# Designs tried in a protein design chat: VHH binders against Glutamate 5-kinase (proB). Part 10

Target 1, 356 residues: Glutamate 5-kinase (proB), of Aquifex aeolicus (o67209)
Amino acid sequence: MRIVFKIGSNLLETDEGDIDLSFLSKLAEGIKKLHSFGDKVLIVSSGAVLSGAKKLGIKEKPKDLTLKQALASVGQSYLMHLYDTIFSNYGLKVGQVLLTKDVFSKEKEERFKNAKSTLEKLLELGVVPVINENDAVAVEELVFGDNDFLAVYVSFMVNADLLVIFSSAGGLKDDKDRIIPVVEDIEKVFKYVRGTGTSFGTGGMRSKLEATRLATTLNIPVIITSKEENILDLRNLKTKGTLFKPSKRKLRNALKVIATLEEPKGIIVVDRGAQEALKAGKSLLPAGVVSVQGNFKRGDVVSIQNEEGLIIGKGKVNFSSEEIEKIKGLKTSEVRKLLNTTKDEVIHRDNMVIFL
Key: E = the ipSAE of ESMFold2; O = the ipSAE of OpenDDE; V2 = 0.75 times the mean of E and O plus 0.25 times the DockQ between their complexes.

## First folded at step 1 (VHH)

Design f5 (framework vhh_8emy_2)
Fold by ESMFold2-Fast, scan of step 1:
Structure f5 (fold): chain B 356 residues (1-356), chain A 124 residues (1-124)
Amino acid sequence: as target 1 above (356 residues)
Amino acid sequence: QVQLQESGGGLVQPGSSLRLSCAASGFTFSSYAMHWVRQAPGKGPEWVSSISGSGGSTNYATSVKGRFSISRDNPSKTLYLQMNSLRPEDSAVYYCAKSPTYYEEWSGYYMDVRGQGTQVTVSS
């Protein structure tokens, strides 16, 4: 069993603002036990910028990219020293792996394969990889953003059996502030995070749910839980927090690549009728297209967005952006004549991943 | 903490030009892609244009390409939309939106943070 643990910067701090050494010790002890059962563990850890600011005595959050990169460099060194020292107490070996967004690109497939091979070798050597974004060299257009998504991409890369995201909330809470123990349909629970207005989520929970939705679409179960979790129970998908079950629709490798490694070249906005058809497993027809954004050619991957601005899927197009603009809203027979083709689908169901 | 404030809308005649502005605060403006989104009465939001954090890359909806130009001034933390050859169908509330902390600038959840909007009405 392969398990990826995602640890946010807020979970590395005590209420007093110090690094939570007791949590790291508990995690190390749990991982040691998991190793005794033959399990393999990877950690995706945030906290480099925070750790760097503390080490340099900087009290204010950095305002510019260069300062953030500098703090991450200082903090990453300090953070890895803590992991190494604490984990060594349990006989565990750790290895640092810093990744940039371009590793998870279809255009640079060899970088993905090389990173995957490195992680596989570390696991074979009995090492626990501690993975973070390479903030020191990240450029704004290639930045990962939230490490919740980095954890999903890593989970995909190593074919993880489980992704565990630690949260101060301890799981997903309902309207009565109670932990929801099991989620089978993630689209139904997005209402429990603030999605209206300009505020983004509550305590980072919306980001965690968006990353969880991608992971479950990739057939990886996700647990969102607290520091109070019993690490060994996770082997049996038992948790004090929330278990998000993987999608029952088994995705083939080509579609997993579309969901993760293919960078969208544009966006197709669909109407409500098309959204319901896509949820039901049907192809995208021109009649369901409301608008087209960006410039792309036949065979490119695009994002599929509903009229409310929510990304609901990704797929490989049969028509260019200019062709779709001409055929949107048209019937099948009109499309065939206008484009001199036997194809009538903007995106075929076999080349489409739906997140709803 | 993150705030976006649009301005520059108004009532204009078809064929006129208008320049919208969006003042940003509460985040490192130059590190994020920015978007213009519009919503006409009775319709859902429609993406209009996007610009990368550096300003080196821009994209436009087919309906506005060749007529609208997006730009940004990172020192003043301001996003602009120059709208030329305005048509009645361009009438909408225009919103400024920040990309989330997500590397797919134009593919994602640009609606997670948006401003109050500025009304543009194109009528004779």
Scores: ipSAE 0.000, ipTM 0.271, lowest interface PAE 14.2, mean pLDDT 81

Design f6 (framework vhh_7mjh_2)
Fold by ESMFold2-Fast, scan of step 1:
Structure f6 (fold): chain B 356 residues (1-356), chain A 123 residues (1-123)
Amino acid sequence: as target 1 above (356 residues)
Amino acid sequence: EVQLVESGGGLVQPGGSLRLSCAASGFTFSSYAMSWVRQAPGKGLEWIGRIYTSGSTSYNPSLKSLVTISRDNSKNTLYLQMNSLRAEDTATYYCARVTYYDEGSFEYAFDIWGQGTTVTVSS
């Protein structure tokens, strides 16, 4: 089986502010055992900025982009040295792979294929790839930004059997602060992290849950757990944290591309009745559209959002934003008269991915 | 003293236009990406858009056709141009300085906010 481990910078740091060498040793020991079963492992690791700050003796956390890029440059070398040194104690070899956001774009398909081929070859050689965003040369417009999502995209790229996200929380907690052991319907648990406000940052449990939803939609199970986890138990989908089961609906590759590599050109907000219909596998009809946001053309990919602001899907539209604004809330017969068309769906189910 | 001060809000008729300004002081303005955020009465915060240090912009797709964000580094000032205003655009508008979280190299957050300026769209 192929397993992707996602490690955040906070998980690499001890309470004293040092790099957690004990955790890296535990991870290496576990991976060595996984390899003995024929399993393949990839690591998506943050921590370059943290490592660079420590190497340069900078105690204040950087706020401006240029300082962060400089620290990431220094820290990426140091972090990889630590991975290499610790993993070598267990006979493991590591290889650095730095990726930028544009690798995961349909317009840059050759870059995606090249990255995939490199990762496949490293796995064939018995190497553990250590993947991070290419922070030192990232431009703000092309920044991936969220390594939880990078881990999902990497899992998609290599057809991972399991994505494991390490979290200081140790899993998803309910309203009584108890770890939820298994989640079969991710929509039901979003309430435990949905506040009254909007989050403008990435990271934290909300980011992990949104990334998890994408992964399970792509038919990849996800475990969110703590550093105290038994690495070997993970190969059997056993955890001290939370197991998120993959969606029972198996996606065609074309829909996985829409979910991952297509950048949405706008948003369609749907009512609750439409949301339930979409979850049941039906197409999006004009009657279910509440509002249209952005400027897009027929055939563009858009995000589907519920009235609470949660993105619940993505799909290719049969109508432009201007056309949808005119037909929203109307019955199919009224739409055909107004637009002089035989089409009756805003988005056909065959061109739509639902994250519920 | 790090400070952001918004101005330019007021009453505007539906279909009208308005330009908001945000004056920055106490930090090297040109080294930071900046964002606009709004909050309608009784609603949560809604991100409007961001302008990078390069001058490139990224917008909430909901608002892309209605707003333009720009900056003048020589004046340490951020701008939000709004066109075709509707009643639902009634909100308090905030400018915010973009910073980064610890979990990931380029995860975005806001560490400095202005006091806000109110825009009321009414006839």
Scores: ipSAE 0.000, ipTM 0.383, lowest interface PAE 10.7, mean pLDDT 82

Design f7 (framework vhh_7aqx_2)
Fold by ESMFold2-Fast, scan of step 1:
Structure f7 (fold): chain B 356 residues (1-356), chain A 124 residues (1-124)
Amino acid sequence: as target 1 above (356 residues)
Amino acid sequence: QVQLQESGGGLVQAGGSLRLSCTTSGFTFDYYAFSWFRQAPGEEREFVGAISSSGGSTDYADSVKGRFTISRDNAKNTFYLQMNSLKTEDTAVYYCAATQYYSEDLWGSEYDYWGQGTQVTVSS
């Protein structure tokens, strides 16, 4: 099986603020055992800025993008040296792969194919790819934000059987602070993120659940667990943390492309009745549209948002933003007459992906 | 290229209301969480309120809970602070701030961008 491990910067650090060499050693030992069963492993690792700050003795957080990029450059080299040295002790070979968000876009499809071919070849050679964002050259508005989504995109690219996200929380916790062992419907557990006491805008469980929702929609199971996990148990989908089961709906590749590689050009806000209809596999009708944001044309991909502000899907529109503004709330017969068209769905079910 | 610009500040009487706006440019608005901070004369800058990237979650300082409401309008690349039942203690320069929605870097807890500030004065 193919397993992607996502390691955040917080997980690379001990409570004392040093790089957690013990964790990297345990991970390497576990990966060696997975390799003995014929499994293939990729690592998506944060920690470049942290590693650079430590190497240069900088104790204050960087205040500008250029300093952050410089620290990432220094730290990426240091971090990869640590991966190479530690993994070498277990007979493992690592290869650095630095990706920008541009690789995961429909506009630059050839870059996606080239990156995929490179990762496939590294796996064929028995190498463990260590993947990170190319921080030194990334522009702010094109960065991944965190590596949770990068890990999902990589998992999609290599057709992973499992995505494992390490978290200091050790899994998703319920209202009584107990780890939920299995999640079958991720939408029902987003409520546990609300009121978790975490600071807004900081890295945390919200971003992990958003990434997990995308992965399970792509039919990839996700485990969120602690550094204390038994790596070998993961191959059997056993965990001390939380297992998120993949969507029961098998998604065809064209819809996976819409979910991942298509950049949305606007937002359509839908009411509660439309949300339930979409989850039941129905098309989006004008009557269910509450509002339209952005400027887009017929055939563009847009995000679908509920009235609570959650993005619940993406799809290719049959009408422009101006046309949808005119037909929202109208009956099918009125739409056909107003737009002189036989099309009455805003988005057809075959061109839409719903994040469960 | 990235800018946050506050507006709506001014003089208001105690018990009155005021709405602050923060208009943004130079980044993808929908991917950012937004916050308001304030700094009173002779005091440290303090947190006032925050709204998540999705708009589904908000947090407030205890001193303003029930009186202030933060909201966002993604179509206008603008977010707001509705201030009701204003007190003289609310007199401060108010700053808007933005942070990356999906940041997992150790430094991700810091706000990426800040506005220039807008003065709010509440008279007795």
Scores: ipSAE 0.000, ipTM 0.120, lowest interface PAE 20.1, mean pLDDT 81

Design f8 (framework vhh_7d4b_2)
Fold by ESMFold2-Fast, scan of step 1:
Structure f8 (fold): chain B 356 residues (1-356), chain A 123 residues (1-123)
Amino acid sequence: as target 1 above (356 residues)
Amino acid sequence: QVQLVESGGGVVQPGRSLRLSCAASGFTFSDYAMGWYRQAPGKQRELVASISYSGGSTNYADSVKGRFTISRDNSKNTMYLQMNSLKPEDTAVYYCAKVGTEYLDWESGFDYWGQGTQVTVSS
């Protein structure tokens, strides 16, 4: 089994504000046991800026971008030294892999293939890759925040069997503050989110749920859990936190590419009727379109958003943004007349991925 | 280097108005749909208004429709939110962001969220 562990900067800190060496040791011990069963592990780790600040004795979070970049550079070396030192005590070898979001772009497919080949070779050599953002070109992404989506993209790249996201909350909690042990339909649990998950430097629960929804759509199960987790239990999908089951829909590779490697050029907002039709596997028709945002051409990929502001999917459009503005709310016959086309679907079901 | 700086928040009495501004730098502002989000303590962050890259299309949450107006000036890399007839329930931290950041946090960037500006409506 291939397991990706995502560790946010907050999980690397103790209550005293020091780097949590005990957690790294526990993780290493667990990974050693997973290796004994033939499992392969990758780590997506934040914490470069935090590690740099501690190395240089800087007590307050930097406000200056140049200082953040400098701290990330110092901290990445320090953080990797800690991983190497601690993991070596358990006979584990680590390898640093620094990625930027351009690696996960359809326009830069050679970079994706090269990064994938590197990760595959490291796993073949029995090495644990430790992956983080590349500070040279993505400095704003190397702050006190989390890389939840990077962990999903890495999981997709290596065909992971499980993504584990560590959280101080220890899992998804219901309205009575109890951990929900299993989630089969992620849409039903978004109502329990109260955090600033998308806020800079926080990595709260909403961000983790959005990343989890993408992963489960890609047929990858996700566990959100605490530092107290028994690492070995994770290989059996057992957790003290929350297990999010993968989508029952087996997604073909072309749609996984749309979900991951295609950067959306705009947003189409759909009504409730269209949302239900899309979830039932139907195409998006002009009548279901409420509004269009962004500037895009025929064949571009766009995000699909509901009226509550939740992104529910992505798809390749048959019409430009200007054309959709003209046809939204119209019947098929009116669309064909206005656009001089036999196509009446804004997005065809075969070119669309709906997040569960 | 991407930066979003919100301004214009403050403390006002019910029925008053405020205008929020968002100054963007470090990316091609005119290529992206932008939105205003808000978060009250203990609640989820919600999208209250969004605007297309050109300003030709806007969308509003039902709770603010008819009271709030979003606009943008691509020549100044700035987006605005005109908030009229403010109510106590509008009390929140207001954030400027690229639309979709609540979903595509890594791709849209953590730094595509501003620091926020506090709006407090109280008598």
Scores: ipSAE 0.000, ipTM 0.171, lowest interface PAE 16.4, mean pLDDT 80

Design f9 (framework vhh_7sr4_2)
Fold by ESMFold2-Fast, scan of step 1:
Structure f9 (fold): chain B 356 residues (1-356), chain A 121 residues (1-121)
Amino acid sequence: as target 1 above (356 residues)
Amino acid sequence: EVKLVESGGGLVQPGGSLRLSCAASGFTFSSYDMGWYRQTPGKQRDLVADIYSGGETKYGDSVKGRFTISRDNTKNTVYLQMNSLKPEDTAVYYCARLSEYGTDFYHSDYWGQGTQVTVSS
């Protein structure tokens, strides 16, 4: 079993504002026991800026990007020293891996393969990789936020069996402030997200649910839980927090790449009938297309939106944006007369991911 | 039919100012969070600023203190006031209607066509 633990900056702090060494020790003890069962563990950790501020005695949150990057530089070395020291007490070896967002791009496929090979080798050596964004050179506009999405990308990269996200909330709470123990359909629980934007810290519950939705679409179960969790119970998908079950639709790797690594070059808006057909596993036909936005070519990946403007999927198109403008709303027989092609579908079901 | 139309882009000298506007139609504007994003050719879209239905705002670190996002629910319009512009602010700027899944491009709702902002001397 491969397990990815995501630890946010807030989870590395005690209520008194100090680094939570007790939590790191508990995590190390739990990982040692997981290793005894043959499990492999990776950690995606935020906390570089926090760790740097603590080391330098800076109490005010940095507003200056350069200061934030400097603190991340100081803090990353300090944070890794803490991981190394604490984990060594349990006989565990850690290795630092710093990733930039461009590693998770189809255009830079070799960087993805190289990072994957490095992580696989570390796991083979019995090392626990501690992964963070390379904050020293990152700009916030291109950053993974509190690393919730970085944890999903890493989970995809290593074919994780479980992603565990630690949260001060301890799980997803309903309208009566009770932890929801199991979520089978994540679409039904987005209504329980409280506050928007600045109401939560960076990587608040909304970000965790967005990342969880992507992970479950990729067939990876997710647990959102508190620092009080019993680490060994996670091995059996038992939690004091919330278990999000993976999508029942099994995706081929090519579709997982479309969902994660491909940036859409345009948008196709579909009608209600087409939306229902797509959710039922059918291909997108020209008759179901309402409008097209952007400039794209045959073979490009595009976003699929419903008429309410909600993104419902992504897929690789058989026709350019100009061609789709000419054939939208037409029946299959009319498309063949207008275009020199044997393909009648705008997007084939085998080249399409639908988010549910 | 949801529609977002950006305007106000153009060429400006370093240190200058521009105000972008995004006219929205086809939905109940006051009920939705709105945002501005930017993209340089060959790179992914990144957050410039969000404004929530309740009036709260969020900014990307590189634009904090220089850019201001605002909205006018009576005109169904969201604005981005850009001050102290730098060459690195050169990008195509996109208006977005934000989904209940947040502001990243995997689950973003609706995007405008984009407007070019070039900061050069």
Scores: ipSAE 0.000, ipTM 0.135, lowest interface PAE 19.3, mean pLDDT 80

## First folded at step 2 (VHH; from b6 with A33W; framework vhh_7mjh_2)

Design g1 (at its last look DockQ between E and O 0.01; V2 from the best seeds 0.00; counts 0 for: pae E 15.3 > 2, grease 31.8 > 24.2, SAP .794 > .668, placed apart)
Fold by OpenDDE, look of step 2:
Structure g1 (fold): chain B 356 residues (1-356), chain A 120 residues (1-120)
Amino acid sequence: as target 1 above (356 residues)
Amino acid sequence: EVQLVESGGGLVQPGGSLRLSCAASGFTFSSYWMSWVRQAPGKGLEWIGRIYYSGSTSYNPSLKSLVTISRDNSKNTLYLQMNSLRAEDTATYYCARETIYDFWSGYDYWGQGTTVTVSS
C-alpha cells in the first residue's frame, strides 16, 4: 500500500509556538509499523517559511517575497534536520524532494518524469520521501498554496492508494459540529465549509476539500483526520476523521492529464444552468458563460468556476479569452454569426473534467 | 448488476499449486480493493489477502508465503496463486469486493465461490 501523508504547517507547531516533535515522533513510529507491512509512505510537508522564521527568531509574518523565500530556505533545512533526527530514532531514513508547480506541467514532461523516478527510487530504497514546495525559488504563479494540492499531485504521480491529510479540525464537520465519518459525494458536503468568503483562500477546510475532490476524481481515497489519529488504522481506512471515497466516475487517461498536468491559463465562470448541464455530461456553451478571466488562446486549459466561486471543472477551450468575452451569454446562432465559426461549444465534453 | 465469478478450483495433490480467477462485471473493477477469503468445512471465514488500486497487496501473515494476489484491470479479473498446498487449505474460496473498515467486515459483494480440495 502506498500512502501519502500531508502535514500542514499548523500541525507542526505547538500551542507554544515550537515544532511539535511529539507528533513527528508519533508519525515516525507509525510509519515504521506501516513499513513492517510492506507499505510505502511519502510525506508532503509544509511550514518551511514558518520554520525558518522560528529558527531565526522572527515573530512577524513575512510579507516580502524575498524574505519568504529566504525563510523557506532556512526553514526547509531546519525541518529536514528534525525529520532526519526523529525518524532515525525509529530506524527510518528520509529524503528531501522539493518541487515546484511546473513539475506537474505537460510542457515540462521531463521534469515530471524525473521527479517520479526519484520518488520511485527512494521508495525502492526504503526511504521516506519528504516532499515540500520549493518556496525558495517559487514565484506566485507557481505556488501550490498550503500543499494540499501538492499532496494530490504527488499522490497521482506515485499512484497512491490513500492520501491522508492531517488537520487541526480533525475532519469535516457538519452543521452540528459533528465529524462526518464517510463522504461518498464530496459535492454534497461543500455546504459545510465555513468561512467560504475567500474563493482563492490558501488553506483551511475549503482548500482541503477542493484538493480532496481532485484526488477522489482521480480514484484516490482521502482521509482528513487529526494528528491524534492511529496511523495503523488508516491502512483499513478506519479513521476518527472523515473518509472521502473515490468518485464513482472513472476518468479517462486523457482527462487525468487535463486534471493534473495542464496548468489553467484562465477561468471561465458559468451560470447555474450551465453547471447543471456540465454535471449532466454536456459541453459548455457560450450561453452559459458569465465571465472570463485571464488571457488564453484556443486549445489552452482553463478552470471552470461557478457563480459561488467554486471550481467545478477544468477543460480545453475552443475559443480564445478574447473570443469568449465576445460570445459569452449568446445563443449558438448569434455566436456563429459573430465569429463566423462552426463550433458551438466553448469547451467540448470530451476535453473537460467536471468534479461534480 | 455487480457480479463476481470465481473459477479454477478443483482437486489437487498436497504440494501442488493452483491458480484461481475471479471475473468481475457490473462495476468499475479498478476502483475497488479486492480480497480473497476462504471457508473450510466446519470453520469460519478466513481472510487471505487484499489487493489495492496500485497493485500492492496485503496478506494474512499465516498465508503470506503460500499465496500471491494479482489483478488485471484490463480484463476485470482477480487472481489468487497458491503454492505448496496442504490438506488444511481445502476450502471454498471467494473473491470479494472490499468497501471500508477492516478486512473482516468490509465487503459488499461476494462470488459464489470455487472449491479447492487438497487430497492425496
Scores: ipSAE 0.006, ipTM 0.235, lowest interface PAE 11.5, mean pLDDT 87
Fold by ESMFold2, look of step 2:
Structure g1 (fold): chain B 356 residues (1-356), chain A 120 residues (1-120)
Amino acid sequence: as target 1 above (356 residues)
Amino acid sequence: EVQLVESGGGLVQPGGSLRLSCAASGFTFSSYWMSWVRQAPGKGLEWIGRIYYSGSTSYNPSLKSLVTISRDNSKNTLYLQMNSLRAEDTATYYCARETIYDFWSGYDYWGQGTTVTVSS
């Protein structure tokens, strides 16, 4: 079993702000036991900027990108030292892997292959890769944010069997503040997080649910739990937190690539009827298109959003942005006349991924 | 850190005009798509339109005749010009930075909003 653990910066600290050596030791002990079952483990870790600020005695928030990059350099060195020192006490070897977003682009296929090969070799050597964004060279428009999505992309890259996200919340809580033990339809639980539509995106539990939705669409189960978890139980999908079951829709590899490595060239907004049809496995027809955003050509990948601005899918378009603008809202017969084409779907179901 | 600060809201008589501004800082403004969205009291978010880094625009068809989005990359400022305002245009207006990485719901940063009230 291949298991990816995502650990945020605040999870590396106690409530008093000191580095939580007890959690790191617990994690190392658990990973040693997982290795004895033949499991492979990777860690996606964040917190380099904050750790660098603490090490240098800088109490103010970073003011600019260059300072953030410098702090990340200092902090990453410190974090890897801690991982290496603690894990060595359990006979574990760690390997630092720093990635930028362009590794996960279809246009940079050789970078993806190189990163994948490196991770596979590290696992073969019995090493625990510790992966973070390469913040020292990241530009603002290419950063991964809080690493929740980086963890999903790494999970896809290595064909992970399980993604575990450690969170101070300990799991997804319902409206009575109780942890929900199992989620089978992630769309039904977005109501339990703060915010409406696309307002206030990034960070927190909303971001973790969006990352989880992508992972479960890729057929990867996700556990969100606290650092008080029993590490060995996780291989049996047993958790004190929340288990998010993978989608029952079997996703072909070509669609997984669309969902992850293909950057969208635009956005198509669909109405509620189209959203329900897409969820039921139907193709996107012009009649369901509300608006088209961006400039794209036939065969490009686009995002599909609902009327509230939420991303519900991605797919390859059969028509350009200009063509879709002309045919949106029209029936199939009208489309055939206007474009003199035998194609009547904006996005065919076989070239489309719908997030749950 | 990324900041978006809207301004220019206020009370306007029906039929009047307003120009809203969004001052952007903490990122390379010229490299991003930017959107305006609004929320009337008690209603959901309504997308108004987008301006691409090229200066091209795309609008909500129901609002296209009423609004114009522009940007000044030298001042890192996004604008929304609204004309012939009606009582139904009363809302809080937000600017938002589009992410090309749509896994974060299409927008990764929002302003705090500026309120427009259309009343006589």
Scores: ipSAE 0.000, ipTM 0.186, lowest interface PAE 15.3, mean pLDDT 81
ESMFold2 (binder alone), look of step 2: mean pLDDT 83; pTM 0.836

